# Designs tried in a protein design chat: VH-VL binders against q9lss7. Part 12

Target 1, 226 residues: q9lss7
Amino acid sequence: MGNTSDDDKILSYEDVVLRRSDLDILNGPIFLNDRVIEFYLSFLSTVHSSTTISLIPPSIAFWISNCPDTEYLKDFMKPLNLRDKDLLILPVNDNSNVEVAEGGLHWSLLVYYKEANTFVHHDSYMGVNRWSAKQLFKAVSPFVSNGDASYKECTDTPQQKNGYDCGVFLLATARVICEWFSSGGMKNRDELWFANVKETVPDLVNHLREEILALIKKLMSESVSK

## First folded at step 1 (VH-VL)

Design p2 (framework fv_spartalizumab)
Fold by ESMFold2-Fast, scan of step 1:
Structure p2 (fold): chain C 226 residues (1-226), chain A 119 residues (1-119), chain B 113 residues (1-113)
Amino acid sequence: as target 1 above (226 residues)
Amino acid sequence: EVQLVQSGAEVKKPGESLRISCKGSGYSFTSYWIHWVRQATGQGLEWMGIIYPGDSDTNFDEKFKNRVTITADKSTSTAYMELSSLRSEDTAVYYCARTPGYSFGMDVWGQGTTVTVSS
Amino acid sequence: EIVLTQSPATLSLSPGERATLSCKSSQSVLYSSNNKNYLAWYQQKPGQAPRLLIYWASTRESGVPSRFSGSGSGTDFTFTISSLEAEDAATYYCQQYYSTPPTFGQGTKVEIK
């Protein structure tokens, strides 16, 4: 009848603690929450740990966008060595209420590529997050590009056909871009990841929920108490 | 030395338009936000709008959004505020001020531009 | 829009006295995730632009004398001048940068007798 174990902690991965209810989110046609987004971005960070890719957690991206306090942010970001990074992955959420960090209804992706000195926004639902993405771009730019970076919308980025997969599209697009970078897609300056995203993301989103769910179950089985 | 220097005082008639400049020096102009704030004689401070010079993105207080235009020229490190359809109530000192982020205290201010609108 | 209410409207004190100014916000300006209050205090002397004195409710701006301090959290804030100097005669404004549009209090005028 009732399920009181929905909030039980099931996996600690890096600095993310997943709960039983997060598996239900992945298994259903349900909007992805901050924890699932952060978990998979952390996993991608581990996979690409030998590269100059930085993947920013949703809570940090929200905070930067709503509070670009340079002194506080510098102290926090200094250990991240963002000037040593060639690719920056940033989740965008439409939540503007600073009292509620885990809010909002739509996810999208903002990517900074140092070689092109350009931020690119990928929004799987008609560019709804354009304003939020531009706010994040303006807040982050002084820390990576001295404020002279360009901003671009990827106008033909893959589009979702439902109201709940925006987070899945964010994660699929982030994964493809990380793979593009790691495979040496930086050979030509101005050769961005757009073709790879259009080719790979539409298929990947059809099974990414299942892949992440399987990954979590695998990690749970590998975790050892004590 | 970090400075914001504004254009000189203006006297206008109702219905005319106003254009004030704000030139930044001693810092990376495209890395800071520029706010515009006005103050009527003997009154408090009223926020009008903001621009990020790096991409010219703007936001305005609802009271001004149909009359105010804010622009920036990166090559001259100068921001501009234009206010149209002037009324006597627009008589004020207009200030530009910078912030290192959208949500921060305004650490450097221009000297102010006195604007008188009278008929 | 967040409304800031300052009191008193005018404060007349002698040199060496302590000045205490209040600023109350219509809603909390405390961001729980970073535990910072998005509130600043400015000093404005006649014919001059405002000068930032305090940010994050209690952090003193570089070059600002130690006699100036800020305190408070959430909706209730205090600005204190521990020992008034003649040069401190000015109007003091609180300002929130928690929510757009940024808003200012109406000001407290500090006069030296």
Scores: ipSAE 0.000, ipTM 0.441, lowest interface PAE 16.1, mean pLDDT 84

Design p3 (framework fv_spartalizumab)
Fold by ESMFold2-Fast, scan of step 1:
Structure p3 (fold): chain C 226 residues (1-226), chain A 120 residues (1-120), chain B 113 residues (1-113)
Amino acid sequence: as target 1 above (226 residues)
Amino acid sequence: EVQLVQSGAEVKKPGESLRISCKGSGYSFTSYWIHWVRQATGQGLEWMGIIYPGDSDTNFDEKFKNRVTITADKSTSTAYMELSSLRSEDTAVYYCARLGYRGSYGMDVWGQGTTVTVSS
Amino acid sequence: EIVLTQSPATLSLSPGERATLSCKSSQSVLYSSNNKNYLAWYQQKPGQAPRLLIYWASTRESGVPSRFSGSGSGTDFTFTISSLEAEDAATYYCQQYYSTPPTFGQGTKVEIK
């Protein structure tokens, strides 16, 4: 007999392996880790699988931003087929230490919309990730545009009031933007997603941890033979 | 060397406006956030707002939003803070400070301060 | 907003003595998942701008002498100068960056006799 380890595998979803400790993170007023961020982005990717949306895992975004070899970066980027995508969702983390893959203290979101040829940064804590977001923008831009893509901050993006919800704001904002895009013919689509984010994200962040936790438990249940 | 240099002391009357400059040197000015913090006589340090000089994006403490304007000029590597409708309670030393590298959240480089006196 | 309360208001000590300064937060500034306290300490000498000494409650800024240290977690924090030097006469401020707006304590004045 043994007790459940905090490191025990609890769910394998697509390319993400969640552990018991990840449920504790979602239950608490605690900073979201790379695995929870990757899991929910992967889930959104499944929900929007018939669209031209690409949601990039945190580990891939980190690698793109920190790759020192431009030729290796080109070889890495080519099979991602980013030019075939109309919307890119990219998580930003302030971790710049390549020897500490799951480090960093703040999450934010970088979004590329092909029709506007623009990258937009959403940062729920006074834009403190702006340097990291601009580095990721510079690294990704050559693979989605002809070097003429614009970069802007969403100055009215919803702001966190605590020190631990930046990942929740990232995921809430990503979800709203994906839903905006997949709505297709909405008139509001021509104005980008800014109004939708400002209107929906502040309420969504109050419930998103609970929703993700419930989703994980549902998927765990579905993996058990009946 | 990394340095922030502020404009000189000001003496103002109630109802007037204040404009303080903060010139950066020795680093990439457009790549770092600049905080504005004041210290009223006999009080502690009070955060007013922040600007990213690269695109002039700003955030303010709610109590200053009606009176504070923060701007930046990339060509001169200079940030500006303007405070309108001055009151005697605005008598303070005003500082600009750089947000530390890669989101350290510490204010690692400070200007020398600008003394502002508001009196009739 | 988070309120930081520092004590004592003033410490008057001789060179070589240990200075211990307290900072209490109205709510926790600990991020439990990264186990970091969003608290900094600054030194301000008369007529000068503040100088960053400590961030993440206990991490010493580059170039800061080893006699300066920080400790504590959650709501209760301590700043220590292990052996006072004449040049350490200053007011010391704690600052939280856990939530907006960033806020500072009222300061503790360290005087050398």
Scores: ipSAE 0.005, ipTM 0.482, lowest interface PAE 13.1, mean pLDDT 84

Design p4 (framework fv_spartalizumab)
Fold by ESMFold2-Fast, scan of step 1:
Structure p4 (fold): chain C 226 residues (1-226), chain A 119 residues (1-119), chain B 113 residues (1-113)
Amino acid sequence: as target 1 above (226 residues)
Amino acid sequence: EVQLVQSGAEVKKPGESLRISCKGSGYSFTSYWIHWVRQATGQGLEWMGIIYPGDSDTNFDEKFKNRVTITADKSTSTAYMELSSLRSEDTAVYYCARHRLYSGGMDVWGQGTTVTVSS
Amino acid sequence: EIVLTQSPATLSLSPGERATLSCKSSQSVLYSSNNKNYLAWYQQKPGQAPRLLIYWASTRESGVPSRFSGSGSGTDFTFTISSLEAEDAATYYCQQYYSTPPTFGQGTKVEIK
């Protein structure tokens, strides 16, 4: 028997349905899947709901990069209302096999900040997702700017020291950037959020799996009590 | 319940203008594109144009470009299609239909508005 | 623009029989990057608006009975009703959404004897 309870639905949060196997992923030294990444980005969206931050689900980012027609892409993008957002958080995956929705092994983060009219890529594994990030940048740019947005790599972004924490670094970096934006105090710094990311992310990644696991368990208990 | 409700049948003379309404309910009206499609008696479906109600962005088939105007009123969740310089060939049933964002296709349709153009 | 050609023009069948409808595209509606065929099928009953049955060539719309199915890829598509019911008397249209403007086939009329 293969433990059929691993497929059991344990929590419905916004548009994400987590399964018991997702808890094992958080407990283990293994890659985060699309569901865990989408869940935590959705949670951050709830925390920052009074802001002009948009956090895009992995499935949406994937389809934006894979849309065959400019007009069809407009249909896809218009409901996201991206021009009204001051900060966009976009997960990047190296999955090039479109037949496998949850493929690829490396996660990274693409961030658009309207005030600077700039996309910044954060890759915790030596920038190996540069091509995928640039393709997503090209697809999204017309819907947030007049075609004059800049693209840059955060070359000194915190680096992972193992083969499986890329998703954790994506989520930690996204959280720090959202907190930076919501705080207001650091918005006018020439280095954007880079100092905050360098200072906070290395420590946060050591505890983020445990924090997310505890959050899921808390939400599960709240669902039962209500 | 998600639905689109159109205005009633119209009888027009050549050279006049037509205005049909399409009221959406049960969903976020500003978050979906609305198509306009017509069908002459015994004929197939012919696409006319599309509008995104959130910002009134429009696109049209070239053959209607000079005569068709599509608008939307966010406060009443209603889209409008106007067709000017009517000809007898414009006699048809006119439909509005909601565009599916992710998968494509037209998932919710209005009941149709019968338009007769005769001298 | 992409032209869709449907055949046959009319099918006259008895309840319980299998209906097979064809739709051929003047160019491929398969997007190789996502391996999806941008083709939909609609049912239109007399006096009614069209109803979406199938999208992405083979995915059934929610609430659509399992007897309806779509298959094919690229330029050649088939719509099948495995066991025809009296309620299935209608004209069926294919539609591409690969390229703007979206276009429809001329329709296949299914009649129940």
Scores: ipSAE 0.007, ipTM 0.466, lowest interface PAE 13.6, mean pLDDT 85

Design p5 (framework fv_spartalizumab)
Fold by ESMFold2-Fast, scan of step 1:
Structure p5 (fold): chain C 226 residues (1-226), chain A 121 residues (1-121), chain B 113 residues (1-113)
Amino acid sequence: as target 1 above (226 residues)
Amino acid sequence: EVQLVQSGAEVKKPGESLRISCKGSGYSFTSYWIHWVRQATGQGLEWMGIIYPGDSDTNFDEKFKNRVTITADKSTSTAYMELSSLRSEDTAVYYCARGSYLRGYYGMDVWGQGTTVTVSS
Amino acid sequence: EIVLTQSPATLSLSPGERATLSCKSSQSVLYSSNNKNYLAWYQQKPGQAPRLLIYWASTRESGVPSRFSGSGSGTDFTFTISSLEAEDAATYYCQQYYSTPPTFGQGTKVEIK
């Protein structure tokens, strides 16, 4: 409750401050915002904290794609120690307006796997984000692979059937890939995580909003000792 | 405070048309479905139809398809239900109600206060 | 359309007693792929709009007292009030949302004597 209930802060988790409106977004059939995506990627980072997985926040991915100064980008990237990571999870948004960081109409996922020296793009809506994904790939590649990495689209990635679940597919796919890597990651070396994503993501997206909402409510309860 | 507020009671004659408004506040109006449900005096609840305000996607009970129109105005966070060719059997309390993904779209967690409609000579 | 039949039509009990309400569906409302029962329960007091109490057959809506619970699967569902309070006098409706149109039972009226 409050004068502006949608602006009420409800949970502080790592570097993310969630608001009441974020619960309404998860509860409704609408486009996920930067905060919800950042929250769940941060949660996955905590779950996989003992691994060499790096999950990049949307704000950092946006900055990397839109940095106009290559020397400044180099200085920014160095302390992230991305060369020490075997798997990078990068959210992609079609927003290119540097004056509006939290914008755009479509979310997709870019993943770098060091052993294959390959970036793979997962887009749940006919690959419409491919140019934004390639921009991010070009910006990140010199810092993880000396610029010799390959780029590919996952042509069999699960597809959304509505206009608003692209963020849910991003998060579901990211989770499955992290779980694949943490389980040893070598079973499908030539096909990477593709079989796992194809088998698990379609079912997971039907419940992921509910799972994330339940997680947030659990964390809110843990911060309150009535 | 999440609320749905409906327009006031109406008295109509057979053959006339009815239009009821349902204004949402305290939540993202375009993120939730709006259902319309009616209840005749001493009778049970009867579902009429649904709208998603974000894109005006609608679905109706077959029984009402030829007479009911449901619309939504995003700028005023208001849904409207219009029922034409009124009969005395349309005398009821009409409710709007909110549906969400977490409740299967059709579990209705917030209801308007109801609009009493009397159709008589 | 799916028909829901509630029983009893009326239940008269004293405060502190357990109320048990039945809802039977003409067809299964259990979706095997997600193992969810598409069944909700509503409370309606005289002159008021319905209030959602239970969804997914057994999940209690936020703010609903723990004395209210739902159980059952497929075609047979039960709504229970473990210890009846005076404020619980109302008509209770079950609703299926497995198929369109969603349909309601005819209601069970709970009276406090």
Scores: ipSAE 0.000, ipTM 0.417, lowest interface PAE 17.8, mean pLDDT 85

Design p6 (framework fv_spartalizumab)
Fold by ESMFold2-Fast, scan of step 1:
Structure p6 (fold): chain C 226 residues (1-226), chain A 121 residues (1-121), chain B 113 residues (1-113)
Amino acid sequence: as target 1 above (226 residues)
Amino acid sequence: EVQLVQSGAEVKKPGESLRISCKGSGYSFTSYWIHWVRQATGQGLEWMGIIYPGDSDTNFDEKFKNRVTITADKSTSTAYMELSSLRSEDTAVYYCARPKYSSGRYGMDVWGQGTTVTVSS
Amino acid sequence: EIVLTQSPATLSLSPGERATLSCKSSQSVLYSSNNKNYLAWYQQKPGQAPRLLIYWASTRESGVPSRFSGSGSGTDFTFTISSLEAEDAATYYCQQYYSTPPTFGQGTKVEIK
């Protein structure tokens, strides 16, 4: 038998199938892939399942941004029930090649908050994904508002100091925003979640890889017992 | 067949304004940014600005911000660039161009044929 | 803004010869998160619009002949035509898309004897 250990399926969680190589990504100073991003967003969705938060998988965000037909986009968007959601978490990737779903160069986060009717972009590396985020905003906006939603950059969002943690910053920021919303969300009307992100994300990113890795190993142990 | 087709050559006097059209076909016009770039005779390429036709979001080079206006008409798949207070230094070939990827500012793979503009008294 | 400096200003070569063009950036256009260089190369013939040849510093655009290649990283980039053909007489421009505004080099004119 050939050695397929890096491609071996290690955990099936919701709609995500993680492979052994994904553990190496989390353990190393390596760019997070689509599967790890989707896994943790799915986990946050489970944690906040009693809320009106929707966390969109990277594959879905990719197809929304790159759908060539308006009618196909409408059919695709309808089952997501986005108008029933008060907070949308959307991963942004600069991949525009419709033939390569798992690709792209940089991760960032786009968040829609219904009460403010505003999309906010969080980019941990000099706003490099601004154009990709705006395309996703423009594609999603008609399905959550009447085309009157605002777009805003979080200009003082925490910045990465290395070349590989953009996905970690995406996940840390998403988690803080979900926790902010679940804690009442209305405390800082003028500042939304910005103070919470600025205060919590810099510390969280220092240990989030280890925390996600531990979570996956725990879930693997639980699945083997079944 | 993806194409950008521009309006014809123009001759202007100093102080007048210029309006150039750029019609897209063969792709989703509202899904791609459109760049505007000019080239003075015998000179290099100079970026002027950009528009996203889907919502008319624009950005400009600082040297043109007070004189340039870029607009787009979704119904005709046409972008327009207006340049006011023309000077002889504005004599150039003006191009519209589409970035290679719809969601990015990456290299420009589709260009209009160019519009020659001469500004002289 | 990022300044791109191209050299030489002009190259005069015979068919079959190798052309090597340089482009130097005032700051790095390498994005460390993906290890990609945000640099493109264009060909422009007299009376025509520029044509994209290379993007991501070394990725050849679809339909572009294999004799055209790009290399380099960070601040120093090279564009090569391995065996010149008469139709390659043109001005070649490098362009960065790392930061706004996008900027172009001043161009290198390739003349064929």
Scores: ipSAE 0.000, ipTM 0.464, lowest interface PAE 14.3, mean pLDDT 85

Design p7 (framework fv_spartalizumab)
Fold by ESMFold2-Fast, scan of step 1:
Structure p7 (fold): chain C 226 residues (1-226), chain A 122 residues (1-122), chain B 113 residues (1-113)
Amino acid sequence: as target 1 above (226 residues)
Amino acid sequence: EVQLVQSGAEVKKPGESLRISCKGSGYSFTSYWIHWVRQATGQGLEWMGIIYPGDSDTNFDEKFKNRVTITADKSTSTAYMELSSLRSEDTAVYYCARQGYDSSGYYGMDVWGQGTTVTVSS
Amino acid sequence: EIVLTQSPATLSLSPGERATLSCKSSQSVLYSSNNKNYLAWYQQKPGQAPRLLIYWASTRESGVPSRFSGSGSGTDFTFTISSLEAEDAATYYCQQYYSTPPTFGQGTKVEIK
C-alpha cells in the first residue's frame, strides 16, 4: 500500500480537492477535467475578489443546465447572488447526463456582461457547443438582473488546432475577459472584450498548462509548510 | 404524440409575400429549436433558418437573410416563416422541423411538419 | 459551407437485396473532443416529409427497423439497408449538423424492381 497514487489528494484549494492524476493531465496533451477547470476558475475568483465578477464552477453550471425541477433550481441559485454581479463566467460542457458527473468531452465558455445585458458564447471548436450553451443561457437568464438578455456567438473567437485543448481555451478566454473587466471594461457601448480575446488568447494557450501546473506546485509547497 | 402541423397550400404571384405557420403539440414547444427547410420540385433539401421559440432567437442561411423572417408565438405553440419578394424559383414545398437532442448534444431534425406546397406563378 | 456528395444517384434493386449508399463530406464532420460524427440520414417517400432514420452517423432513431444502419467516420459515410423491402422505395438524404448552415446531400433514389 503506497502513500502516493494517481488518486491521492495533493491540494485542497477552496472547494476543490486536486489529485495527483490532475498533474498528469496538465503535463500532457490531454483533455482538462472538471477538477482542473474548477480549480483555475476558483483561483481567478480569488485574484479578482475585489470585483463584481462571478466565476461559476463546472458542477454548478452542469446542474443549472440539467436541473429538472424549476423550484429546486431557484433555491439552488439564490446563494450565488448573481443579481449582484456585473460579469458572469460560466463553463459549458456537452455532458447532459445527470447520472454521470464529470462527463462530456468538449468545453466552451458562456459569459454574461450586465452593462450590455448580453450573453456571449466562446467556442474554440466551430461552435459545436452552441446547443449546450443556449440551454445554459435559458436556465441562467431569469436569475440575472435583466429579463431581456441577448445571446450571441463570438464568431471570430480563437480556434483550437487539436482535439484536447478546449478546456485550455476556456480558461485562457475566461482569464482575458476577467483582466479586461478589472482594467476598466467597456469604454464604448459596442466595444466588448472581443479584440482582447483575439489578440491575447492564441499566445496564452501555448503556456497556460505550464502556468497552472506551476501554480498548483507552489500552493502544494505552501500548504505543507503550515 | 409529438407533432408539427403546418398551414395549407399557397398560390402566389411574383413580388408578393408568403406566410406559413407550424403548430407544435405533445412536447415543450419553448425548449426545442425549430428549423425551416424547403424543397423545389425534383430538387434536394435547402435549409432556410431556425428559431428557438423560448426567446425568439433566430439564425438564417445567408441566401435568405434579407427576405426571410421567422417568428414564434409561445401562447399558441406556433412558429411562422415569412418570405418576401417572391419569385418563380421560390416554388417549393416548405417544411418546419424540430431539432433533436440527447445526452451527446444536438443532432438532426427528428420531427417534421407535413409540408406546405407553395406555387409562385404569374 | 460543408458540401455533401451522395452516390449513386439511383439504385434499382429487388426485394431481399442489400442496398449500400455513400455520402462524402468536403470536410470532416467528426468532432475529435467527443468522438462523434455530426451526420444524419433521412428517408423521403414521394409526397411525404423526410423521416430521420440515423443520427450520430450510426445511431438508429426510435422505431426504425434494424435493417437500416449507418457507418463511417470523418468524411466518408455509408448507409445500408441489409434486406430491402418494398416499402423502402424512397430517396435517402445525408445531412451534416457539424457547422451552420446545416447542409444536405443531393439524395440517392432507391427503386424496387
Scores: ipSAE 0.000, ipTM 0.447, lowest interface PAE 16.0, mean pLDDT 85

Design p8 (framework fv_spartalizumab)
Fold by ESMFold2-Fast, scan of step 1:
Structure p8 (fold): chain C 226 residues (1-226), chain A 120 residues (1-120), chain B 113 residues (1-113)
Amino acid sequence: as target 1 above (226 residues)
Amino acid sequence: EVQLVQSGAEVKKPGESLRISCKGSGYSFTSYWIHWVRQATGQGLEWMGIIYPGDSDTNFDEKFKNRVTITADKSTSTAYMELSSLRSEDTAVYYCARLEYGDSYGMDVWGQGTTVTVSS
Amino acid sequence: EIVLTQSPATLSLSPGERATLSCKSSQSVLYSSNNKNYLAWYQQKPGQAPRLLIYWASTRESGVPSRFSGSGSGTDFTFTISSLEAEDAATYYCQQYYSTPPTFGQGTKVEIK
């Protein structure tokens, strides 16, 4: 106690270093930052480590969407081993659109499912990230399919009622889809994960901030116990 | 603690072949690209090629494409660069360097360099 | 290939002075969609391998002293050492990673008199 700097490291989890200011973001009705998004996706990756699920960090997804050289992108994509993955979870952020000067205001989720050879975009605010999601789709598609992958908007995905929960909806939807994939049985439905998302995400978003905050505090406590 | 350690100096005759090793330690060797860069006396830095050790995928500068071979051995965490048909202008210090992911495509960790002299 | 031209070839200054180095690209290394410049700066001391100092034209690498900074956009870039220390005597190279192959400038040698 007594260390209150916003830059203080509070938890090192996998490749993510969380800082004290990140707790304030989770405690308040505040837009989730890249570190919180990356932390929880990393946690889901650990939970589903025995599967062929790949959860891409926000910084990597941003780089993929914004690489100016196709040959450089090919070299960058190779180490991600995306062709070995059956499910890809990709965070989408609108900060790549310089024309509107509004960068970084909205999070959404792009998911690739190899069995269906389809990318599905989940946007909790009226599909406003559709352009950014399509940019990421076009960049990633050649590295996971024969270039014939489909792109779909999930038009009836759960919708946020405020201006700051888009990141929470991203994480809730990602978690539900990972659980759907890992369960095995639901894969036999023509609906993909859509029913699970519609049934589970609305309830989950009501307490996910509190749940993630509790998880961070638990991991901090465990890190003190050597 | 992350290090790249290269093999020792070489003296070669024109027409011979060169083989330099680059051993990685302190990180996941198969998860990072390894660049090869050379620097001739009085010249700048010149990129030669790159390898991904995880599956041995390679790319080269067109100037070297027909003379350079880059390989990697996962079991020993070692990358190799072979340059054939040596000429006097191949006299240089040769470096391997690791590619940093994410926020930059910069070369964050470098080997100490291998001095190569090609003379008659 | 993108060609990077550095100037001056040599810069001789006293400790405490400001060093300003230029790097000019034959074509823009600014990607307009993300507003990022794909440009890095390296320091090379005699007998040593290069050390990464700056990436994205102005972002300082971890552990690099605050006296080192980068600025500029598109085709014109500047590297600045605000107050020279004796240990800063080195050759500095700019490098683009906008397009393959990655290319380096010819270097600017900074000498401490």
Scores: ipSAE 0.005, ipTM 0.461, lowest interface PAE 13.2, mean pLDDT 84

